VHH binders against Uncharacterized AAA family ATPase y4kL. Designs and how they scored, part 25

Target 1, 330 residues: Uncharacterized AAA family ATPase y4kL, of Sinorhizobium fredii (p55530)
Amino acid sequence: MARGELMKKLLASYGRDEDFRAVAEQIIDEEEKKNNRVLARTLRKTLEAGPQRTQSAPKALAPLIPFPEAAADFVERIEPEHNRNDIVLSAANVRVLLGLVKEFRRADEIRQHGLKVRSKMLFCGPPGCGKTLCAEIFAAELGLPLFRVKLDRLISSYLGETATNIRKTFEFARKQPCVLFFDEFDALARTRDDSGEHNELRRVVNSLLLFIDNMQPKGFLIAATNLDRSLDAAIWRRFDEVLWFDRPEAAMIGRFLKLKFKNVPVAFDPARNSAALEGYSFAEIERVCTQAIKAMIIERRKQVQERDFNRALQDEARRRAGQARLAPMI
Below, E stands for the ipSAE of ESMFold2; O stands for the ipSAE of OpenDDE; V2 stands for 0.75 times the mean of E and O plus 0.25 times the DockQ between their complexes.

## First folded at step 14 (VHH; framework vhh_ozoralizumab_d1)

Design x6 (from w6 with D62K D99E; at its last fold request DockQ between E and O 0.02; V2 from the best seeds 0.00; counts 0 for: pae E 22.7 > 2, grease 25.1 > 24.2, off the site)
Fold by OpenDDE, fold request of step 18:
Structure x6 (fold): chain B 330 residues (1-330), chain A 121 residues (1-121)
Amino acid sequence: as target 1 above (330 residues)
Amino acid sequence: EVQLVESGGGLVQPGGSLRLSCAASGFTFSSYAMYWVRQAPGKGLEWVSEISGSGGSTKYPKSVKGRFTISRDNAKNTLYLQMNSLRPEDTAVYYCAKESGSYWGYYFDSRGQGTLVTVSS
């Protein structure tokens, strides 16, 4: 391959460490073949001197201690399906998350200095704004298994079972490095505010909060909530970091649209429609994109047309309007 | 040792009434909230009623509210459950339970052997 083509590939692989390394090695090999031994050696040295992303070989997931079958109703293992390229995050969130990853990797050193490692995170934001996806990608980046706990289901369980299930969940999480993800954390707040709810539920909630407070995970505890106002100050203080997942701004929407159409032929610039999607969640925007793509497929066209996108957007707007009508009834 | 002994269970027709009693020993009865809980066949444990240590506060789930009344006699170390307007869905083993002394975890740390209440026509 001509030197220029390899250079293009190298630049295109920026951010993809494995691909970058592969292309770099090809360049080195080509230089060796050209008998440019000094250059090849220098390039190899440079490649090796770069921060060895210790491919932390996915540490052989220690045989996942099977969750008791009874926990299957409220605890699930989430297999990583996405990577860091599949999510659009705010600059602030990216900074915080990268910091947490670095801290985790040097946790032993930090502890040797008598300092605590950040391990508890609160994800706040509307539904569909990428909280769950972020947790998945974060866990994958760390090479940790992700366990999702549905608190609404856990709290609705029979007396004694709930407490037992909570205890077992935390005991499990303490035994192995993992990411424990509590979804719908606002369910706890609802329980606390409902004066009509029996002391039993309040006690369970308090117990859960106590477990969170006293837990020193070997990995991470992440709680996700849709409601920030319902959480009292006591809950906030239990978390080391808070990440906000707001509805995306036009710039973020543009990035997201580019991402969603990256591998799809389009006859228009999706990013031009970013302003029209302000106020929508990522999940809603994704639905619009998916429907537009489906239209292309259904009509056996070679490219997604702007009309496909606009129609999908209209449909989504209609859906949203319908949901708003139902919201007061729930 | 904490001992809780339930009594008063039996067979009753729908719409009937039954009064359960629980004799408590082995702890300072008035210092703890007490509970009635029940377990129907094939179902989990369900909270039925709660009463504070002093007896000044009572709570009921929606399922029994207005029909069941919890009370206590601290002088006699006895807990009571008056059950009125009984329904077939009230069929269960009923347990007296003591509030946990531990700040952590379970609502109660002790319960009796239970008394069977069967509501059947």
Scores: ipSAE 0.096, ipTM 0.478, lowest interface PAE 2.2, mean pLDDT 85
Fold by ESMFold2, look of step 14:
Structure x6 (fold): chain B 330 residues (1-330), chain A 121 residues (1-121)
Amino acid sequence: as target 1 above (330 residues)
Amino acid sequence: EVQLVESGGGLVQPGGSLRLSCAASGFTFSSYAMYWVRQAPGKGLEWVSEISGSGGSTKYPKSVKGRFTISRDNAKNTLYLQMNSLRPEDTAVYYCAKESGSYWGYYFDSRGQGTLVTVSS
């Protein structure tokens, strides 16, 4: 049964179809979470029998669900700050993500035909190319809370405690529809000279892979990796989809620049710089944009000038040259 | 207003070749990735190829990789699709499409009227 708070919200929403539908959907979701699927389906059929309208704006319903304290030390809730118009994605990635959203919304019908619903995704690509932002926006578009795993909290020097922490994290994720996000998934497997810490990090990765194999999330599990060109087939087999987040090309850069300057007065067309920025990550391009905007503010000008952008680009090129000096020769 | 005009379709024998063109106007052509998509009779849209705004990167699904080549001429605002070793299953209306940036209508924000390619003995 729904909490008394939900019942009060339902009664208060009478006559406001969008508010009523939102609360009714939460009640249905709560019954599904309790494994009362017959009741949840009955309630859904009752709700769909009346007239319906597309909601004016999506609302996140996660604040209405109590946050279980048991796993709070191992996960961080990522508050939604972005929507689908704040990201630039390849057409291929959009197609895959759209398909996953449609599968999730029809999950019961698909399972009724004896088919599996995809729920485990691997995001691959160099750092700063939108993996975390994509996970945020994907969760927001589905109306699911996004929980980032705090890997530093999972690690312990005591025998067996790391496995226990991983168990608690996955049990938290299993109890509610959510997006569980693991960033820098591969970074823990790098070889180091300090054997004790190295062994524990390897145990974390191996334990995570085992739990991923045995988990069927109510929402999605997303692992993000910065591996440059290839990933071992053993890792790929554990995921239902792999999405590639390559460095952007000129067309994507142009769209990204338009987004970054949309609320900022400019004296030039930033999209003209798209070709000059090929090879840069979105994070590097964002820094160029941010530094150009800061230059306008610092010098108390009314518009970002092309010289501000060109200086920021020059500075970013210097930073990249410095990083190349430190990079391993391969 | 964005305009995309496809041309170059026609009837061709299996194993033959055909080159499609798409004339673009109403937007900064070089700033957008461009796509070819196709629709076989009675079926949905299928992605066929993608080319970056600069033309430096191309992508293809397995069904056409090695047989189709996408290219662009940014000076003429024109997109091309060279189709070789055509098969009967390539029969479809072919559309060029501009990257829209909209999550929900990403492929369909802008596309042309299409050009019919028929591969038949």
Scores: ipSAE 0.000, ipTM 0.156, lowest interface PAE 19.2, mean pLDDT 74
ESMFold2 (binder alone), look of step 14: mean pLDDT 82; pTM 0.828
OpenDDE, look of step 14: ipSAE 0.071; ipTM 0.560
ESMFold2, look of step 16: ipSAE 0.000; ipTM 0.191
ESMFold2 (binder alone), look of step 16: mean pLDDT 81; pTM 0.832
OpenDDE, look of step 16: ipSAE 0.036; ipTM 0.289
ESMFold2, fold request of step 18: ipSAE 0.000, 0.000, 0.000; ipTM 0.092, 0.090, 0.091
ESMFold2 (binder alone), fold request of step 18: mean pLDDT 82, 82, 82; pTM 0.827, 0.832, 0.830
OpenDDE, fold request of step 18: ipSAE 0.077, 0.086; ipTM 0.457, 0.488

## First folded at step 16 (VHH; framework vhh_ozoralizumab_d1)

Design y1 (from x6 with G105A Y106S; at its last fold request DockQ between E and O 0.01; V2 from the best seeds 0.00; counts 0 for: pae E 16.7 > 2, off the site)
Fold by ESMFold2, look of step 16:
Structure y1 (fold): chain B 330 residues (1-330), chain A 121 residues (1-121)
Amino acid sequence: as target 1 above (330 residues)
Amino acid sequence: EVQLVESGGGLVQPGGSLRLSCAASGFTFSSYAMYWVRQAPGKGLEWVSEISGSGGSTKYPKSVKGRFTISRDNAKNTLYLQMNSLRPEDTAVYYCAKESGSYWASYFDSRGQGTLVTVSS
């Protein structure tokens, strides 16, 4: 069943504790069948930690949270299109994410003891290593809407308008539990050799940092950056957690290959190629896998053959060399 | 040419103290805020401290507040981090970093090579 279908079933079961638990168990079972045992175990423990309090049958479903008119130019709602099968996370990242889930589920209890709940995350690493996908899956697993900020729409040549746009975006996020996602946050942390409108960009950065400092989200704020080597220290300190999304090492590549070929017949052991793929991003490795699978389908073969994989790898190496040639020269 | 050289790292027992130094050259040291940042094994980067150019304003995250003290000697172009009551979780490579004076600065372009601090019994 599609992720959205399970979420609809869960919402429809509000006030019917038996039905709610049945759907929750189905979600956990899906995670176990997909061999994401750490997440499945944690979700099961979370479900079992406390009874679901309900006193009535669920109300008729209202439309899901509508896209707000006031913020329409500055945010977009991201509908989930991926599930846990599309990502492999480091043990360090899984540990942090599970800790954040535990805190979120007990947030009221933690606040009653006068303590703060972690809510602000920075995702760092090269492009194609899973930052955006992780934000999508994290929001979906928490049952929170995901709103991506359109940074290009926040910037205006009218200085007062830029600050007002940022304020409107943050006030929208404060109204409901949600995940507010800033992709390509490094566009704001451009290197010091960018001679564009530095005064306006500096004002945007200062405004965002002030709002981030003062924001206490009902859900989460996530910023993602591709260029951690250009990000200054003032930006990191605004966040409660930093997650690293590096290019995978051989062990992670092996797990990723097993995941990508799980439901596809293969004539070889894909994990054998883990060392040859070091230095590649997950997105690049996924493209290799996808092209190898397409070759099987196009050639009408029963299994993905190692020659299909090797050809896809050669094509990916060619694409990487082509991108290097297009990079600007100083 | 901006150069930052960290020193003072080493092995220390839990509860002990270390003082890190960062020698700065190639820029007007007193005109820039300075930072300490650390990276623990298998963990992400964590901001540790900030000090204004004059030294009159300091900031710390909760993880080190009360235990670490940032300071600077603008006459000697040197940044310091006094680390007291050290814990095993403080084990990391520590970097000093210069904030850019024009706009957005990155520790990758204006930092030293780091000094290792190991807190272990």
Scores: ipSAE 0.000, ipTM 0.110, lowest interface PAE 19.3, mean pLDDT 74
Fold by OpenDDE, look of step 16:
Structure y1 (fold): chain B 330 residues (1-330), chain A 121 residues (1-121)
Amino acid sequence: as target 1 above (330 residues)
Amino acid sequence: EVQLVESGGGLVQPGGSLRLSCAASGFTFSSYAMYWVRQAPGKGLEWVSEISGSGGSTKYPKSVKGRFTISRDNAKNTLYLQMNSLRPEDTAVYYCAKESGSYWASYFDSRGQGTLVTVSS
């Protein structure tokens, strides 16, 4: 087949992974027949190195819906940088998330039975425990664009503007299948409890909550909070599902350490130190790992040594202790 | 019908003082929080002060805190705003506003016609 015809077939197979692979193989074979062995090898390597697209459901090319100009100021599109292999989750969270994915995929069938689809999720847990990362990966898994709400821009000093901004944001999210993500949602929730805050902020929060309650997204709404029990019961009722992001247990830490050192030469078993890292967040643990790796690089060693890890851990422990000192004695 | 009538605005030099008044009618004055809001030319409506129905609680934005004082006389159905240490940036139309009976996006459901405050050297 002429090179041009194969290219046409390749382009036509876009989104059909099996067909794409088949055509790619044909191209590689043709190059081999032409004695272009270097090119054939490179193409094969490229095909093999290409992200094993797990049979991801046809990435419905969510039409690049042009960012409606009106919401551009209040939302930020987050491009996925991570995949499901980059996160460690509890068994419970995995179960819930997988269930949500399945439900989403069969949403039409569910609705035909007169049932509602879960579409609003609350992520709760301490900082650094993977809430934001989970939202990113979840959106990617669904093939939906992730939009982070810019709360700082949403809140205006001018009366009525905040409400308008909120409306614009939600209208934007209703127009297309997407994941709308409210990070640091606790910043808003705290305003409800603080008697010292202006009634205006309370009303804004209430308005936001009302929008959340009345919204029927085509995708998902996710709010992340560092607050747990202090959240108003009224907030909890507005969400269809709640995920808890607790500090990792030893088993989870072990998995995380393996993940972080997966591509790094190590002279020790990182998982052996899992117990010592109990009580630390994933972000803190990551910092320890990164510092250990840096030590290897700085000293021009071929492998990370256990001493590097231990030193990094000591440094992190010291840092943590310092933070505790700064915490206002409530 | 709710009526709010502002008075006391005028021209004042920087560092000067003004006292605004708002006469309220058509509702139970003491049952509602009251607000002063202002709108500068080309800008949006800005919250200036808040006072509870009883007058026991007052709130101010950082922009006017320490300079402005909101008060009310429930017997006279009158709201006041004492403005001290006025600045050019305080130039605006000032409105008296009544707390909204609804807890959603609107802070107030009634506003007066406003009184102009001009701070200029």
Scores: ipSAE 0.117, ipTM 0.587, lowest interface PAE 1.9, mean pLDDT 86
ESMFold2 (binder alone), look of step 16: mean pLDDT 81; pTM 0.820
ESMFold2, fold request of step 18: ipSAE 0.000, 0.000, 0.000; ipTM 0.196, 0.165, 0.132
ESMFold2 (binder alone), fold request of step 18: mean pLDDT 81, 80, 80; pTM 0.818, 0.815, 0.815
OpenDDE, fold request of step 18: ipSAE 0.117, 0.094, 0.106; ipTM 0.521, 0.484, 0.505

Design y2 (from x6 with W104E G105L Y106S; at its last look DockQ between E and O 0.01; V2 from the best seeds 0.00; counts 0 for: pae E 20.8 > 2, off the site)
Fold by OpenDDE, look of step 16:
Structure y2 (fold): chain B 330 residues (1-330), chain A 121 residues (1-121)
Amino acid sequence: as target 1 above (330 residues)
Amino acid sequence: EVQLVESGGGLVQPGGSLRLSCAASGFTFSSYAMYWVRQAPGKGLEWVSEISGSGGSTKYPKSVKGRFTISRDNAKNTLYLQMNSLRPEDTAVYYCAKESGSYELSYFDSRGQGTLVTVSS
């Protein structure tokens, strides 16, 4: 069957779990026949990771609300590629996130008691510590579509219709249950501190913050920032919950290493190197793992050797040292 | 669909022997190299043996060389692992795995549910 026909069938099967699964399997089979084995595997994994029957299907996948044309320029839909098994979080963050999920599921009951539901979250921490990934997985766990706000486009339109564009973006988010995600929110925060920036940019940022404050999303608003204590106190007060994404401790590093080598044969215990990776971000650690695995592949070996890992770590350390040299120049 | 079903695991004393089997289905068995891999508690996945599609070539890591023997019966679509001189450090879940054509997602295309081998006095 032509890919288009299968896609039509898939869409038509929406709400019919058995039919949906059957069509999905056909798509996977077709990809396998085309020798797109990587895609087929990914699709199969995605199908299997789908909500197991037993937990009450979170209510109806919000009807694929047609992407309103008006907000299309300012928001991007992010398709989930990861699940809860693909992230390592602190115990504190897990607790908070699980609490938010429970609260969301009982939101109507909570509101009936005259209480407000937490819906605005601030993710704080160094780059590469999993803020964006967490937002993606959180949205997926809730069964909500994730929309990333294109801040650069909002900022570039500062001359004239920026306020209107911001309003359109927030109106879009109010119309449907979704997760609205502001990545690199610190870019906006910096503009408030820089006395030299044009009065107009400051006004735009203030307007945006006002919209955030007044917004009552049906889902969640998440802002991610690399700034920590330097963030304006006024910004903090606008959010219902704050999650800290610190550099991982040895225990978290160990879990992360196990995750990254889960499907790769190793000749050593990766977790033994956890202490050596303290101070590194998850992104940096992932790079080390990837390079070690690549070494195995390049050399046509059947196991990743400890030497591969150590060499990769040395290379990453070198990179880090280089970045530190550049930091004073900024 | 590729299916791999391991069997033969159990409790054995140090110095003892055990033979694992893996029943394969859903693919042309003789066309693929097969592997045994193991995962000890709290440790990563370890490669323990390799056999070519025809069975003419076998490979082992130093950790099991001389003690383990991989073999296959292509007529029965079955993979075997003879484990001799077992040690406590051999305690792990053992998986049968099919060679992957792509390293992007995983080293192996498929593996079974595994069979537990416990070596203890």
Scores: ipSAE 0.000, ipTM 0.231, lowest interface PAE 11.3, mean pLDDT 84
Fold by ESMFold2, look of step 16:
Structure y2 (fold): chain B 330 residues (1-330), chain A 121 residues (1-121)
Amino acid sequence: as target 1 above (330 residues)
Amino acid sequence: EVQLVESGGGLVQPGGSLRLSCAASGFTFSSYAMYWVRQAPGKGLEWVSEISGSGGSTKYPKSVKGRFTISRDNAKNTLYLQMNSLRPEDTAVYYCAKESGSYELSYFDSRGQGTLVTVSS
């Protein structure tokens, strides 16, 4: 059979291990018939080392020592509820994300030219500035499932089992196109800074970094971190792209306010408050908007009044003052 | 091509002051948040300040809050870091960094070559 026909059969067998093995054996037999014994032996060894590996414990051990399903306790599938119209991003971030989407959609063509596809991203910025929402929308635009890793649970809950759980999480991500999202990657950076207190945790953190280095995602790996904490330069080099999620400037705040009140009747122009909200995160600004809307509903008004917005803003300023008093102690 | 050039480092006594500068070119400076980061000898990279594109918002970690002040001059495309009450622990190479989400599509590290600050004796 022609080489082209064998390649077509191999591709047609995707996801059917028995069919794939049959075609692979035929390729090996053809090479052996051509007296390419070294190549045939090499191909057979490669086939044996591939996906035929078993991960099951012996049956006698399974009933006595339960093994939780891979990733089940420390990942969460995020169902997309948002689209690109639900987020305000900088023009720079939009251009990078669009480029990554286009690159992913043409990944096979790019690889045919001997080039690698970017797949590992670091989202940097203060909390509440849209990192998680951006990861959700990015995955939705790609048509990929989004899995959020609960990093602090993974590292802090079962230190004796942490290496096994890390491996299971990365094996899960390797098997399918997905977006794997490491929220609060600062927990990793914090643990590395505390290494003098917990040498076992340091070994686990270094192991996690090695898994990230060796991962070849079929979609994307995204880690999110805050810049108000120290971050080892060695961690930054693990990633193909770094995206910054800053607290919004007045123009972006105005766009965000218009978005949040788009389908809500208002008695004032919310964008007039943009300067007063500089320094606030999108999450804090959203809380102001939400509380103002709730006040309309509770008071049975037809429109959100500016006094409701101003009260919500004053309450949020009080909350920020309280958080600032606690920040050095956290 | 983004270019960031740090200057103003040097040797200073504990309790002294130093002002760092970063000349920026190759991008619309006022559209992007800017950062100072530092790397002490043999240690990892540490964030030390952040300023919004307009200059209206600044942020600092507790290790430098109240001692360091970040500022920018958008007309001169220059970022500054005023460092007061310097301590031996502040000894590091200081880097000016731009948000990585500029109009270029790939970026390892949006920072310059750095300027050495030594706080000794």
Scores: ipSAE 0.000, ipTM 0.110, lowest interface PAE 20.8, mean pLDDT 74
ESMFold2 (binder alone), look of step 16: mean pLDDT 80; pTM 0.807

Design y3 (from x6 with S52D G53S Y106D; at its last look DockQ between E and O 0.01; V2 from the best seeds 0.00; counts 0 for: pae E 16.2 > 2, off the site)
Fold by OpenDDE, look of step 16:
Structure y3 (fold): chain B 330 residues (1-330), chain A 121 residues (1-121)
Amino acid sequence: as target 1 above (330 residues)
Amino acid sequence: EVQLVESGGGLVQPGGSLRLSCAASGFTFSSYAMYWVRQAPGKGLEWVSEIDSSGGSTKYPKSVKGRFTISRDNAKNTLYLQMNSLRPEDTAVYYCAKESGSYWGDYFDSRGQGTLVTVSS
């Protein structure tokens, strides 16, 4: 079969995993027959390394929904760079997220029974605990485009514009299946509690909350906040599900360390240091790992040594201690 | 019907002062926060000052803080804006605005016809 025909078949099989694999294998076989062994091997490797797409329903090619011009200023499309293997989550969060995915896939059936589908999620937890990453991976898992809301752009110094901008953003999100992501949502929440803030800002926040409440997304709305118990009850009521991103436990830290050193030669077991990293965020732990790896590179060693890790940890501890000193000044 | 009538605008030199007044009618003036807003040519509507219903709390944007003072006389149903140290960038139509009873939509539900303030050498 001509290379062009196979390519057409491959493209036509997009979303049909079995068919796609079959056509890909045919392409690989043809390359092998042409004695393009290197290419065939690379293609096979690529096919095998590709995410074992569980038989999930043909990911409908989310139509390249042209960025509606009107919302382009207020949302940013985030391209997925990570997958489910790149994140460590609590068992509870995994359960909830998997449930949400299943619910989404059966949304039509659920609605036929007169039930609502969960579509609004609140991610709560300290900074660096994977809220943003989780939103990205969740969107990718669903095959939905992720749009981050630019809150700084939404808020205008001109009266009425902010409300209009919010409306445009939500209208955009309603038109297509997508994940609308509000990062640093606590910035808005704080405004409600701060008596020193202008009344206009409070109204904007209230308007936003009203939009969230009335919105029926075809996908998901996710808000991430660093605030925990201080969140206004009115905010909590707007969301169908709440996920807590706490600082990782020793077991989670161990998994994360294994993940970070998976492709890096190490002369020690990183997981043995899990206890020493309790209280640290994933972001902080990642810095420790990165610095340890850098030490190996700088010294032109073949393996990361435990001393590299320990030194990096000491440096991170120092950094953390410095931040704690500054906290009372804020 | 809510009526807001602004007065006191005019031409002033940089560094000069003006006092704007707003006569309110058609609603319980003492029950609502009031605002001054302005619109410069080619620009959007900008918040200038806020005063609560009692007159006990006032707020200003950074752009006018320390220069402008909002006040009210509830007995006279009148809102005031004392503008000192005026700058060319303060040139705009100034409007008196009533706080909206709704949390949805506009920040205010009524405004006057405005009074023009021109700051020019």
Scores: ipSAE 0.082, ipTM 0.567, lowest interface PAE 2.0, mean pLDDT 86
Fold by ESMFold2, look of step 16:
Structure y3 (fold): chain B 330 residues (1-330), chain A 121 residues (1-121)
Amino acid sequence: as target 1 above (330 residues)
Amino acid sequence: EVQLVESGGGLVQPGGSLRLSCAASGFTFSSYAMYWVRQAPGKGLEWVSEIDSSGGSTKYPKSVKGRFTISRDNAKNTLYLQMNSLRPEDTAVYYCAKESGSYWGDYFDSRGQGTLVTVSS
């Protein structure tokens, strides 16, 4: 079919989802016949991702309570864009998270037997190891809205205002089933150590911890913190579960590499490099993968080649060496 | 159709050795990490060993490290577990398992029927 005619049919299919998909698949098939496999793969990925994004963000489970203007400065609603197939987790973390999902789904029955349902989680580990992504996917699996607390907005240079902001945020979260997510919880712990704001800040920190203690979530509360920070034992005891997000070992790296190249043609098995990537965070490994894929695109190649991956790995090793040079200055 | 068939279990005295085998079919064996797990009577599943897709990286919990060795032959689609210095607490049904394609489901998406290892005086 002529290119202009396909474009006309695509535009005419607005509002007719099955017609749109049929025309889109015809366009993809024509590109495959032209041996434009990179373009055809990209188009197919885009078409399939569209329904996946819609499925990942079910509107029927949107919050019943409008996002109040009074809390808008401190809380951000996150629309889920990922599902369970977009993350690599340790076996231990999968088991804990699955158990929490099962408890939540049977929460009324468990409570009828006089038992508590776990609802407060602490995610610990170095940056770039999947804590935020896990919180997003966990909320999506539960069918709950995810609200990320903007700690930098809650913690104001006007300390009396901070306590008021915390109260407003918790009151909003208590009224609906949701996942309330405190990213970078370290910031709170760091402010407890700062002598420049000693008495007022210490009172605000203790007030926040009291709100966490007294909160009875209809869903979950998740706090995420870096592993490098030694948290006060009083903070640890406030959570029902602690999940560790360590740097990946070779088996996890292999699974992560398969994930990152799942929709990209490759001329080599990326998992062969799993051992060479031990010690890297998932974020660093993702950067290696992304740079290798970009090299294929820039050079207009059909497949990512092993030399593209190896160059990206060398570049990442150089970046890590540069960061290590700066660390001893602290 | 993924199939995993364990063999090589049996009765052994403490301090003895056994070699378990797992024949794999229905998937590209060389593309997946493989595991041995065990279930002692009245207990849940316990991870025992892990080997990456190439066989170059192996992991063990402290309970079996130095006594158990996982290996694979990708040409024969076969996974092995050499168990030495066996103890009564190693008594369990041993399963081989393929890594999950879904990271929120069961840790393993397939495992075999298992093979019983009994270590007794």
Scores: ipSAE 0.000, ipTM 0.173, lowest interface PAE 16.2, mean pLDDT 75
ESMFold2 (binder alone), look of step 16: mean pLDDT 82; pTM 0.828

